# VH-VL binders against o27280: the designs that were tried, part 11

Target 1, 266 residues: o27280
Amino acid sequence: MDSMNVPEVLEIKRIVEESESVKTFIFSWDFRREVRPGQFVMVWDFRDEKPMSVSLIDPVRSEIGISIRRVGEFTDRVHGLSEGDLLGIRGPYGRGFELMGRDILLVGGGIGMAPLAALADEATARGMRVDALVAARTADELLFLDRLEAAGVNISTCTDDGSCGFKGFAHERLLTLEENHDMAAVCGPEPMMFQVMRILDERDVPAQLSLERYMKCAVGICGQCCLDDTGFRVCAEGPVFWSQELSRVREFGRYRRDPAGRRVPW

## First folded at step 11 (VH-VL)

Design X65
Fold by ESMFold2, look of step 13:
Structure X65 (fold): chain C 266 residues (1-266), chain A 118 residues (1-118), chain B 107 residues (1-107)
Amino acid sequence: as target 1 above (266 residues)
Amino acid sequence: EVQLLESGGVLVQPGGSLRLSCAASGFTFSDYGMTWVRQAPGKGLEWVSGISGSGEWIYFADSVKGRFTISRDNSKNTLYLQMNSLKGEDTAVYYCTRGDYSWPFDYWGQGTLVTVSS
Amino acid sequence: DIQMTQSPSSLSASVGDSITITCRASRKISNYLNWYQQKPGKAPNLLIYEASTLQSGVPSRFSGSGSGTDFTLTIRTLQPEDFATYYCQQSLSTPYTFGPGTVVDFR
């Protein structure tokens, strides 16, 4: 539809400070435009437009939440906004997570917990058992812990510096955890996702992983989000891929390409 | 032709510090993660530390955590290993190798000998 | 840490022999296993990665097999240049541990 492909200007209803570097911006939303966990929106600040994670999907209050990490000029400007200020939003776009079985493992690193928090809400509402491994550099950067606990999620944490939970990386913690899940959903830094995927492959756990790539159109026509060798478009065939699909993607976990097509290592 | 050349291995007293270098050529250095592997005299191979192509992702063996640091200068095609608080068990030939969590160790330098002895 | 063992610790063989070296991991590692060759006084060389994939330039007389915890390296017509020490190494997770090595000596 026309309204999906042109940004709708919306007022920021509330701002939640999730950490020093992450805020959730909450907007009123007409749920005739359905939103699924793992889909993304393009956020327009009237100068530039970037893809952002949907972290809250609340049809009862007619609200969505979009979690944004401060990483550059665009996100610095958005973090400076207040309630009542305006942003443009178009979408949602992309393929979301599919829930299956009764026992799900979530593995999230940093801002990657945002779409997983939305998925956790859906999974618990369906009566699934949810285990989450939440990873960050430091304890202060672990996201959504209170929300996950309130939803009945069984949380394990790891931090690079050991300030909370296991000292080390997500894949190292995962080796010491239970192996009996029907599926997994993974989102975070791509090197983390690569190493986690190897362990899930060894366990024969069906896994869905959410990738981030440079985007321009977000609807699959410009080709900017294509993955090497396969031609998968992150905005159309993804951002959520099954681990089987990613096993064919040579660049996964190893590098990405910038807008000029140059190889950029992780 | 891929080439890796380690340097800096010397005799050092226990508790001392030493910095190893590895000069790389014949490939786009920044595209590849790098690893240090060591081998004590008459012993097998031991993985020590790895670093991603950007330098952003760094991993260590437990035996060296907190004492060693790994870094790279992509403008100089050089990998480094800073070794502090050296112990006798750190005595080994140190190899620079190309690879990390995402690639096997496909090219190796000839190694540089570090001896930690009073 | 994932412990790696190898058997035998050493063996003697003649040019033209076929030999098999085994490697075992302390936990399942799928096919995330590599093999390296090291001649005395020299750096290791990668032979095989992902249990069975031959590195470019490695002769076809080398082959690898296995999955899970048990892996083998086979050399099927031993040449003079094959007398060396062979190491397996798991690549499932950090630390990326090596086996203790198998010395293949000339009879």
Scores: ipSAE 0.729, ipTM 0.885, lowest interface PAE 1.5, mean pLDDT 91

Design X69
Fold by OpenDDE, look of step 13:
Structure X69 (fold): chain C 266 residues (1-266), chain A 118 residues (1-118), chain B 107 residues (1-107)
Amino acid sequence: as target 1 above (266 residues)
Amino acid sequence: EVQLLESGGVLVQPGGSLRLSCAASGFTFSDYGMTWVRQAPGKGLEWVSGISGSGEWIYFADSVKGRFTISRDNSKNTLYLQMNSLKGEDTAVYYCTRGDYSWPFDYWGQGTLVTVSS
Amino acid sequence: DIQMTQSPSSLSASVGDSITITCRASQKIKNYLNWYQQKPGKAPNLLIYEASTLQSGVPSRFSGSGSGTDFTLTIRTLQPEDFATYYCQQSLSTPYTFGPGTVVDFR
């Protein structure tokens, strides 16, 4: 179903502490309701609702995971929850990643690794070779490394402070990597994604990028997540976009809209 | 009309510190990333540092990493370059320019001369 | 880092001439290249971005072409005000690097 849904109240089955600021909340999931990497759900704590990417899809255990970074009041409340507590979940929504080829490159920054981790699981399950460039400000903010490694992903890390892997930004590290891939999936801060996209473009690597915007309805009605100069709604046409699509989006990598609709620079 | 005006360039001794300013007008300052480019006397152009509109994303040339800091005050439409541990090779005209990773350097100030000499 | 080179380092021309300046990148940069003009004692001015797009306000006698590693700036019917130093700059990745410049002077 791609229609507006009432949140299903689900019990938090497990909580995985990914980092000091990121937790993964695991829920039992009925897989009759399909979910794809790159899609998001609306998480409702009975006070507010926020879109969150699905970071774990486990059909064997009949579980999904949602990774949430502590960044504000909503996420602060959610991070205060314990196993057994309840959350409202509706979705999934949006366009997820498409897999093609044999070799895939994942480039993720910070919490952007959440949807990519799910994609990595699917790709590896399909027998694809997966390389992942995992970026963060510091080593302790690098996410899902053990999980990715366990899945057979070839990991390259970069940190702003050089505390782990390459010292610098993801696009800088990517430039030093000469390997070609059949496709790339990118998720993270837009300044990172913009610059990574250019490198991938230069290399003629088809790329999909996941955008984050303020979403309210998640069903393409309210327009809060509309991208300037295009008719693209991040919740409906996205959040995963092809690089060709984003090349038409002037605001991409340059600014975003806040909840009030104001332009906010990156 | 877009205008950029650099200031702060003076003579300083090696090891010294200096802060440059760039006053911007004629456009919404926060909408654009800003960049410092320098030019040694009789030499070519060298990218020094860039900063995003919000100031959150900062980039440096290796030659100045750890010594220079870039910042901006969007409320004052001003870009700054704090230069510490200055060296003779830092002697240059420093230009403020509008642009970053997502925009070409389409407007430039007239530059301010920094001279590092004993 | 991506290194940029230019050829020639200098050239002499007359008003009315057509001249071509070349820029080469140490690696492929697709069309992520900008051209700047700088006159003595003045700040650089953007001429061309993304290899071939003319900046607003720049005369049509200026044109850019190329992709990958080799790029060219062409000035048709050189005017007196065109005598200056021209720089290419790659915009693919940090650190952004400039070519060494090409001086265009009077013959």
Scores: ipSAE 0.921, ipTM 0.958, lowest interface PAE 0.5, mean pLDDT 95

Design X74
Fold by OpenDDE, look of step 13:
Structure X74 (fold): chain C 266 residues (1-266), chain A 118 residues (1-118), chain B 107 residues (1-107)
Amino acid sequence: as target 1 above (266 residues)
Amino acid sequence: EVQLLESGGVLVQPGGSLRLSCAASGFTFSDYGMTWVRQAPGKGLEWVSGISGSGEWIYFADSVKGRFTISRDNSKNTLYLQMNSLKGEDTAVYYCTRGDYSWPFDYWGQGTLVTVSS
Amino acid sequence: DIQMTQSPSSLSASVGDSITITCRASQKISKYLNWYQQKPGKAPNLLIYEASTLQSGVPSRFSGSGSGTDFTLTIRTLQPEDFATYYCQQSLSTPYTFGPGTVVDFR
């Protein structure tokens, strides 16, 4: 009921260049419509529609932001837009993150940091201690570092090539960190999330993980984002799942389905 | 029936290079990550390298990082291990196995012997 | 790296015996441990994964237990074909390290 079923045409208020391949598009938002970190919106460029995570929630400025990585035709078009241009936005949809405890660990990879950045803002605003492990292939792909730092987040970085922080993958860096947390939120490539989840499980840290799947309707009707074995709809039951839920999902971390429904390996 | 067949193991001099191949059959090759495990003569098992189904995610043991490359050709159902700058300690039977970070090593080839000696 | 140890390094047993092999990890690895059987001149075979799940086709006389750092493989009513070397392997994180192995030979 709180989510729109019809796209609202919104003007791009501001564009933040996060990296060479990632831009954050900021819109005015009526916060009578609740939005939570981890939820997503459907972005419509009047030709196609794609789900995008909310990366910024600013009630003070009455703004939301969505971060988009340039990866295909749709995102290429969107990246070509300027401030003042229009996009259709419907939502928010899906289950967002839940905050619990005092100390929270965020583990993000690439664009997966988008929803986590929003979560970080909420957590810090609540007075929680936030540690963030930010992973990317290279230093220039690390996202939201300045924003996180400004929010008071303790940041640890890792890069595949060692160009910044720990050389290696997020799960490898996580193993070197001895501190435990009350809760963890994870978002990024599924191979990363899968391995991170195991480590968190070993440490008995409750974990929430945000999945990305091909979504069409965003309202749990079309079934395009259904997960094998469980029938979980990423758009309805997710995209944020608890680790216990994902442990039941055979395909998690192993494969996904493309727009045609075919299995695609990670 | 799942079958894995390694090939390419030969005698090579230290500093030399060698490429191993593993031909897979009996399953959808691209659906599974693959792994190389080696066993020195009379010794235990050592994980060497892993590669995801798509080939995008690659892992190496420290002992072979920078020297070995793992790849796969899903159209040919074949896994490869390119070994450069070979050392005596690389002497081992190299096994191809189905499995990766998300799957146990549930099927193994019979292995191919690589001998590094001057 | 996670170091794996096994005990004993070798044991002698008779057909019909029940034997237990222990595996220990240098740090907690939850349930992420696999057991393999290897016969001389042959490739390893997966017996148990995730500490206690029996691989398809493996006889029920094999069982695994444990969590954290200590794990056990039990073979009930040892059969002639069970004389082999057994390895544990942690699957928590790379490098996926193996135990040194336990040789089970006939008495």
Scores: ipSAE 0.896, ipTM 0.943, lowest interface PAE 0.6, mean pLDDT 95

Design X94
Fold by OpenDDE, look of step 13:
Structure X94 (fold): chain C 266 residues (1-266), chain A 118 residues (1-118), chain B 107 residues (1-107)
Amino acid sequence: as target 1 above (266 residues)
Amino acid sequence: EVQLLESGGVLVQPGGSLRLSCAASGFTFSDYGMTWVRQAPGKGLEWVSGISGSGEWIYFADSVKGRFTISRDNSKNTLYLQMNSLKGEDTAVYYCTRGDYSWPFDYWGQGTLVTVSS
Amino acid sequence: DIQMTQSPSSLSASVGDSITITCRASQKISNYLNWYQQKPGKAPNLLIYEASTLQSGVPSRFSGSGSGTDFTLTIRTLQPEDFATYYCQQSLHTPYTFGPGTVVDFR
C-alpha cells in the first residue's frame, strides 16, 4: 500500500500534555490506512513540515496520536495550537517495529518513548510481556508512565539526576537488569542507543532501534536522511533498523547531519 | 597530523584542586569524544573519564566520581579535567586520548604528571 | 565492573619469534576489545580494535582474535621495536577497564 503523499488536513481532536515540553496531538484516523508502531508521519503546519513518530494507535477510538517535543520554531508553533485547530498530516512512512517472541524489552529515552509507547500497546494487546526502561534527564521529562502502567507494562525508570528511579543513563540501568528478553526495541538519543545496542548484542538479544534524522521528502528521494557509508535512508529503509544493520553504519551514535547537511556531534 | 598535548600536571597537596588541559590539533575536535586515562607510576592504565563531542554525554570512573569534572571547549579545541579533593592515589600520569564510548582510543598525548603528596 | 586479566604477565622473546598474549574478561564482551602497546616513558598506541581489526599504520605482523571472554594478541616475527608492554581493554561499557599488561622483553 502506497502511503499518502499529499497532506490531509486534520483537526486536532485532543491534546494531551505529557510533560512540560511534550504534547500528544490526537487525530481521528481512518484505519483503512494502516499504521504501525515505529512509523512516522509528516506534520505540516502550513509553513513547515517535520517528521513525527506515531505514539498512539487506537483502532477502537479510531484515533492516532503524535507526540511532539518543543525544540524549535516549528514545534513552538505547533505547541501553541489548540483543540480544533488544523494540521496537515501525510503518511505514515517508514519501516515500523516488528514484534517477536513473548517477552519484549523497551528502552526509551526522552521523546524516544513516543514510538515505543505505541509498540507497548500493540505488544500488550498481543499478550506479550513488556518491560520498559524509561529514561530521561529528570523526572519531569519521563514520558508515558501512567499510560504504560495502565497497559500492564513493567516499568523501570532512570534519570540523569536521580530524581526518579535509577540515577544514571539507560545503558547503566540496563546493566543492573539481568533478565533477558526475546527482543528489544530501542529509541532515544543515539549515544544511549549505541551503548544499549552493545549490551543487548552481548546478551544475544535481538534489537530494533529507531533513528531520528532530519527528513525532507519522507519518500527516499531527497537524500536528506541518508546515513553515511551505507546510503541507508532513514525515511525509507528505516527509521527502525535492526542492530545488525546499524552495526554497518559508522555514523550511528557518533554524529548526525543537521538540516543543512553539516555534521554535528553527539 | 593528530596531536594531543596535555598540560597542568604539578605537585599538589591532598585535598587540593587542579585543572588539566589537553590541546588538540590535526582533526575536527568536535567530531570526536575525548577521554582521560591515567597511569600511576609503575602501574597499569586506568580509565578516568569520557566526554562526547558535544559535551552532553559525560562518564566517570567510580574512583573519581563526585570529585572530578570533565569539560571541553570546542571553539578552543581543548579538553579539561577539573580535579578536586585530590588524594594520594590520584598520583599518575594523565593522558588525553581521542575516543569515547563509540571509538577506541586511537590517539594519545604524552601525558602530564600529577603528584598528590603532603 | 568487568575485570580484565592477561597472561602471561611477562615474557622474554627473541627477534623473529612469534608470541601470543592472552586477555580474559570476567564476563562476555563480544568483540569489544582493544589492544594497546606502550613503551617505557611513552603513551600507549592503539594496535587492534574490536578484537581483530588492525589499526591503520600498524604492521600486519600484529593480529588479534577472540570473542566472548578470551582474546589473543599475536605478534609474528617479533621486531626490535615490538618489545614493550601490551594492554587489552574492554569497550563494552563503562567503566572501561584495562588488563594489567604484559611485558615483552628481550631474551
Scores: ipSAE 0.896, ipTM 0.940, lowest interface PAE 0.6, mean pLDDT 95

Design Y10
Fold by OpenDDE, look of step 13:
Parts: structure tokens; C-alpha cells; sequence
Structure Y10 (fold): chain C 266 residues (1-266), chain A 118 residues (1-118), chain B 108 residues (1-108)
């Protein structure tokens, strides 16, 4: 495990443009180092380091994919890279999703679909029925639709502007869906996840949710990703949490802490 | 108080049938997967069966598949295990166990003894 | 089928630290749970997800998991800790919950 803390310099094998703002970077991967959907890696561009979810796990091709949304200086630099360029990757870290049952519901918003896409692949490979509610602000921001469809996932879409599928938010669309599943996996904007979790709890559907927090060390030491009251470290006890765990987390869906440790609204 | 009560155990002949029940109280029964785990006399723990919250999905150990049926009644907060074609090797204390985080079991009944003997 | 291997017994003097191991192929990638069972009683969850403690459990109980071995550690062992301890995982390949064979902890 100690070797996992040293970034491995990897060549970008391929780049998939998922949307205007999202790219998937594909790397050769030695699967002697196991990786699970929901886990993250630390991506190092030799200047800065950021946690990113694994969005593709392909043991056949010996590849992993990391989907990155362009949101700031670091991601701007990374998005400027080309195939053949180098990045440092260390990990994987954190607790991934656990699959339960025979049919599962995936609810994803924006880049939150990244880990869920990987989970969908695993679930379908296991012969599970997978329904996915894919949410985005606009149609052009819906991610991985073709990939999910190819995997046999039953897709429902919703967009804030109604440009594709249900007009509204993910939790609103969820309310219109009557079927209950054995379990659900959720990832996206925290306010979305908060609302979705409430609905799932009311429906007695066990749910796992992937949180996003500022992470520095990724190994549970620095405490930057510590959740208030519980002391949960998103990098160590998460990023995937059960709804029962998050129900104990006061800040969930309400606020987050910035790199300086200040409370900021969502 | 959170508890699971398991009546229904007893003596049955090989090839016979028996239905176990587990009544839950002190928690929202409908929100949790439920399980049966058994323990033969002087032996370790063996998972037997699991059922999803809605009862739509059921899972069985290879040793009992085709012979045992797990079910639940949310209106009665009760878990059931219908056992048929019972064998001597099915002799055990049967526990109902509540699902918890990460597929652990946090609440257990006190168990009920099932003895299969001629 | 996935197999978990535990030592049949471990002995420790009061006040000392007991370590109970659970071996499994790449068990470090699995979530391991631990149960305590005293004679004539139902099992009690003492550690879940490798290292988390249920409410009400003393800090003396801790867990770790890496490589091929998970470990339950009981510090400052008391006479009341004498029991059988079982590790448990879920095997995705077979959809089975799998228990170890159990370890009898004797407090000398």
C-alpha cells in the first residue's frame, strides 16, 4: 500500500471528449492494483494535485478512465494536454460502491455520472438490471448516454431547461418514477443528492452517495476533507457513504468547507 | 428497545418442513434488508438467506437453495424462513439478522434451535 | 468459494493486547466485519467496514485490513472479552456472505 502513495507517471493513452467541458483521460493500468467504482485517484500535473473519480474500468483492455470537468486552473491545464502527454496518478483511494440486489437505480448529476458510469459497467457485467437517471443543466451536458445505452442501462434523462427528457431536477423526476429498486447509487451536486436521498429513504431503498470535498492528502491524515460532527474523512471513510451515515452528517446538503476551512454555501 | 424475536424452532424429521418467524421491533423494519444466519452445534456461523427491503430480491446459500424460502411481511414487521426437505445437517440455531452498513449485521435475534432428527 | 481463515484460538493475559487475524485472498480490497459471540449468546457486531466501531463499543476494539489479512485488535483485554470472534465479508462472485471459522479468545 505504501507504493500507492507515490504517483506513477502515466502516459495519456486516449482522450474522449464527453462534452464541451468534460474529457475522459484513458491510461494503461496494471490491474494487480485493483480499482472499484466510486474510488478516486489523485491526479498530478507536476504543479498541482486533485482528486478525480474513476469513470472507466476496463480489465480487458487494461485501461482506466478519469473524467475531468473543466472548472479551474488545474483542470484548464489538464484539458490542454494531448494524447501522449504525461500525468502523475496515485491511488486508488477511498471506499467505492457496493452492489446489492439484482436491480439498482443510479442517479447522477453532471460530472457525478463519472463514478456511476463505472458502476453501471460493473453492475451490467454481473447481470444486474440497471436504471439510470441522468441529470444535467442542459442536454449537451448529459454525460455517458451512449456508453450507458450500449451497456444495456435503462436511461431516464432530466434537464433543468427541458432540452432533453424531463424538465426539472433529478429529485423531481425521481418522484415520477414509481418503481423501487434493491439499492441506489447517487452522485452529483450535493443539494441534488440530499433531495434524492430523502426520497429514497421514504421509499425504503438503501442508498449509497458519493461526496465531493476538498482533499489534500487522500490518506486520512491532513483532515481537510473531514465532515463536521462525525469526523468522517471523505478520503478514508468515503467518498461513498451510505445514507444512514450521511444522516448523521450535519453539513450534508447544507454547506461545505473551502480550502481555507471556511464554511461556504452550495 | 431494538430487538428481533425468533419463535418457531423445534424438532422435525428428515424430509419435513418448518417455518421460522422473526418479529422486529424498535426500528423501521421495512428499511432494511434482512438475513438468516445459522450455527450448527459447536460450529461457526453460516449465512443462509437474504431478502431485500421490498422482498423483490432473495438470495440463498448454495446449501439451502431450492429448499428454503425467505419472505417478509412489512405490515407485521416479520421475517420468515420456510424450510422444506430438511436434512440432519440443517440442525442449527437460526438467527435473524438485520442488515447494516457495508453488509454487516448490527442486530441479531437470540436464535431459535432447529433439530432435524429421526 | 471465497474462504476466510482464522486461527482457532488466541490466548492473552489481562491488560495485554489481543490480535485476531482473518486471512483471505486480497481481503484488503473487501470490507471486513467482526463479531463477538459469548457462550449461549447471539453474535454482536464489534467492528464493521474494517475499522469502524458501532455505537456503544469501547475504543479498545479496533480493526485494520490490508493485503491478505484483516486484524481485530483488542487492547487492555478484560476477562469479559473472552469469546469467539468471527470475521465476515461479502463475496460478490457468489453472492454469499462468508464468515471465518471463528477464533476463541482466552483470557488467561
Amino acid sequence: as target 1 above (266 residues)
Amino acid sequence: EVQLLEPGGGLVQPGGSLRLSCEASGFTFSRYWMNWVRQAPGKGLEWVSAISTGGKSTFYADSVRGRFTISRDSSKNTLFLQMSSLRAEDTAVYYCAKWYIGRAFDIWGQGTLVTVSS
Amino acid sequence: SYVLTQPPSVSVAPGQTARITCGGNNIGSESVHWYQQKPGQAPVLVVYEDSERPSGLPERFSGSNSGNTATLTISRVEAGDEADYYCQVYDDSSDHYVFGGGTKLTVL
Scores: ipSAE 0.902, ipTM 0.943, lowest interface PAE 0.5, mean pLDDT 95

Design Y17
Fold by OpenDDE, look of step 13:
Structure Y17 (fold): chain C 266 residues (1-266), chain A 118 residues (1-118), chain B 108 residues (1-108)
Amino acid sequence: as target 1 above (266 residues)
Amino acid sequence: EVQLLEPGGGLVQPGGSLRLSCEASGFTFSRYWMSWVRQAPGKGLEWVSAISTSGKSTFYADSVRGRFTISRDSSKNTLFLQMSSLRAEDTAVYYCAKWYIGRAFDIWGQGTLVTVSS
Amino acid sequence: SYVLTQPPSVSVAPGQTARITCGGNNIGSESVHWYQQKPGQAPVLVVYEDSERPSGLPERFSGSNSGNTATLTISRVEAGDEADYYCQVYDDSSDHYVFGGGTKLTVL
């Protein structure tokens, strides 16, 4: 495990443009180092380091994919890279998703679909029925639709502007869906996840949700990703949490802490 | 108080049938997966069966598949285990167990003894 | 089928630290749960998800999991800790909940 804390310099094998703002970077991976959907890696561009979810796990091709949304200086630099360029990758870290049952619901918003896409691949490979509610602001921001369809996932889309699928938010679309699943996996904007969790709880559907927090060490030492009251460390006890765990977390869906530790609204 | 009560155990002949029940109280029964776990006299724990919250999905240990049926009634907060074609090796204390986090069980009944003997 | 291996027994003096191991192929990648069972009683969850404690459990109970071995650690062992301890995982390949054979902890 100690070796996992040292970044491995890997060559970008391929780059997939998922959308205008999202790229998937594909790397050769030694699967002696197991990785599960929902886990994250620390990506190092030799200047800065950021946590990123694994969005592709391909043991056949011995590859992993990391989907990155362009949102700031670090991701701007990374998006400027080309195939053949190098990045440092260390991990994987954190608790991933656990599949339960025979049919599952995936609810994802924006880049939150990244870990869920990987989970969908695993679930379908296991012969599970997978329904996916894919949400985005606009049609062009919906991620992994072709990939999910190819995997046999039943897809429902919703967009804020109605440009594709249901016009509205993910939780609103969810209310229109009557089927209950054995479990659900959720990842996206925290306000979305908060609303979705409430609905799933009311429907007695066990749910796992992947949180996003500022992470520095990724090994549960620095405390930067610590959740208020519970002391849960997103990098160690998460990023995937069960709904019953998050119900104990006061800040969930309400606020987050910035790199300086200040409370900021969503 | 959170508890699981397991009536229904008893003596049955080989090839016979028996239905166990587990009544839940003190928590929202419908919100949790439920399992049966058994323990033969002087032996360790063995998982028997699990059922999803809706009851749509059921799972069985290889040792009981085809003979045992797990079900639930949310209106009665009750879990059931219908056992058929019982064998001597099915003799055990049967526990109902509540799903907690991951695949852990946080609440257990006190167990009911099922003895299969001629 | 996935197999969990526990030592049949562990002995410890009061006030000392007991360590109960649970071996499994690449168990470090699995979530391990631990149960305490006293004679004539139902099992009690003492550690879940490798290292988390249920509410009401003393801090003396802790867990770790890496490589091929999960470990339940009981510090400052008391006479009341004498019991059988079982590790448990879920095997995705077979859709089975799998328990270890159990370890009898004797407090000397």
Scores: ipSAE 0.903, ipTM 0.944, lowest interface PAE 0.5, mean pLDDT 95

Design Y26
Fold by OpenDDE, second read of step 12:
Structure Y26 (fold): chain C 266 residues (1-266), chain A 118 residues (1-118), chain B 108 residues (1-108)
Amino acid sequence: as target 1 above (266 residues)
Amino acid sequence: EVQLLEPGGGLVQPGGSLRLSCEASGFTFSKYWMSWVRQAPGKGLEWVSAISTGGKSTFYADSVRGRFTISRDSSKNTLFLQMSSLRAEDTAVYYCAKWYIGRAFDIWGQGTLVTVSS
Amino acid sequence: SYVLTQPPSVSVAPGQTARITCGGNNIGSESVHWYQQKPGQAPVLVVYEDSERPSGLPERFSGSNSGNTATLTISRVEAGDEADYYCQVYDDSSDHYVFGGGTKLTVL
């Protein structure tokens, strides 16, 4: 992966309000620098820097989109920005998704749908059949439904409160779906991903899962995003992992490390 | 022991047909994509065909498309390659290979020689 | 079709470091895998996903990938490392697994 480590100052071209808490920021992009679904960029607001997944890849318009959920001080500041404002972007980084087969299953929870939406665009552009299980706590938190539908994705929704689609969790909905796919891509809360991975394994469906960890350098140097016992660096060997890899990761689905490096339960 | 065994090779005339098999043991066969890779005498490796875990999707190299058919039987832990309209250039050692991570192959059979000659 | 280019041969003295290159257009954006094949034997995976090592492989084997060149590095080369080495990628545009032409590593 050939990534620039110096942030490029880019103008926000457009802002799409995806939900109450999620906005997609669109930037002009020089596609001489390739970007793959599942990869992330470091977003710099000239005060702080955070890793964000790429949610839109549009070579025709020469644009990329970064979807950001409002969850703290940094994202609050970013959400306060307007079209025409500037952000620093460096990357892309990490290992992205690989597409296998002719029909794929996407399972996404919350903001986890961001990289999967980009993957869906690529898959459908390639003529693949795409089924997407989109999960959220409530109906108003379901992301990218119109976009996915427009792309020809077969959507199944799941909400904790039953306000849209299946009432329950993504793995519960998955159990009700009998069709097996050539490959699955999963991104969302880690407990969700853990359960989904188990089901997919039982069904002999190869799966890729995108992990989220705190990152500082994004280039595999600082070690903050290292996974216990394996030495996997989420920023370098990930964030997309195959289920075979994650099966070796003790902490997966069980705990994570906070910015201070302390173990915290999910 | 993890292994792939490939019987079925042999001598066949041009235009003829041959069916290769690959029996898997030591791992859960049904969980992995499988491929055939061949190697002509004194030449490099050439991918031939791949099949998804459930057998729903199959892929072929341009050189064999329309002539070769890949299939699998999970109940027998066996991978197959039905070859038809064989040509001299199909002469090679044929390996079955197990998908590992990404698009890599971690387990290979010993290979079986297919010779197409008049 | 996507093409991978390897040097036909590389020679190295025992104890030295061998570097086998695999050239491809923007190969740095692809996942590269490497196989070792000794005479009369099946290929063996030695590096996958550019730089990952399968279990059981010595740390002497490493891989890197950037720009237009992937490299397999074998440090402290032993006589037993003499073999043909193949790089491999998957071409999404054609749905083909693509192998390089192979490199014969000779240990002097």
Scores: ipSAE 0.900, ipTM 0.942, lowest interface PAE 0.5, mean pLDDT 95

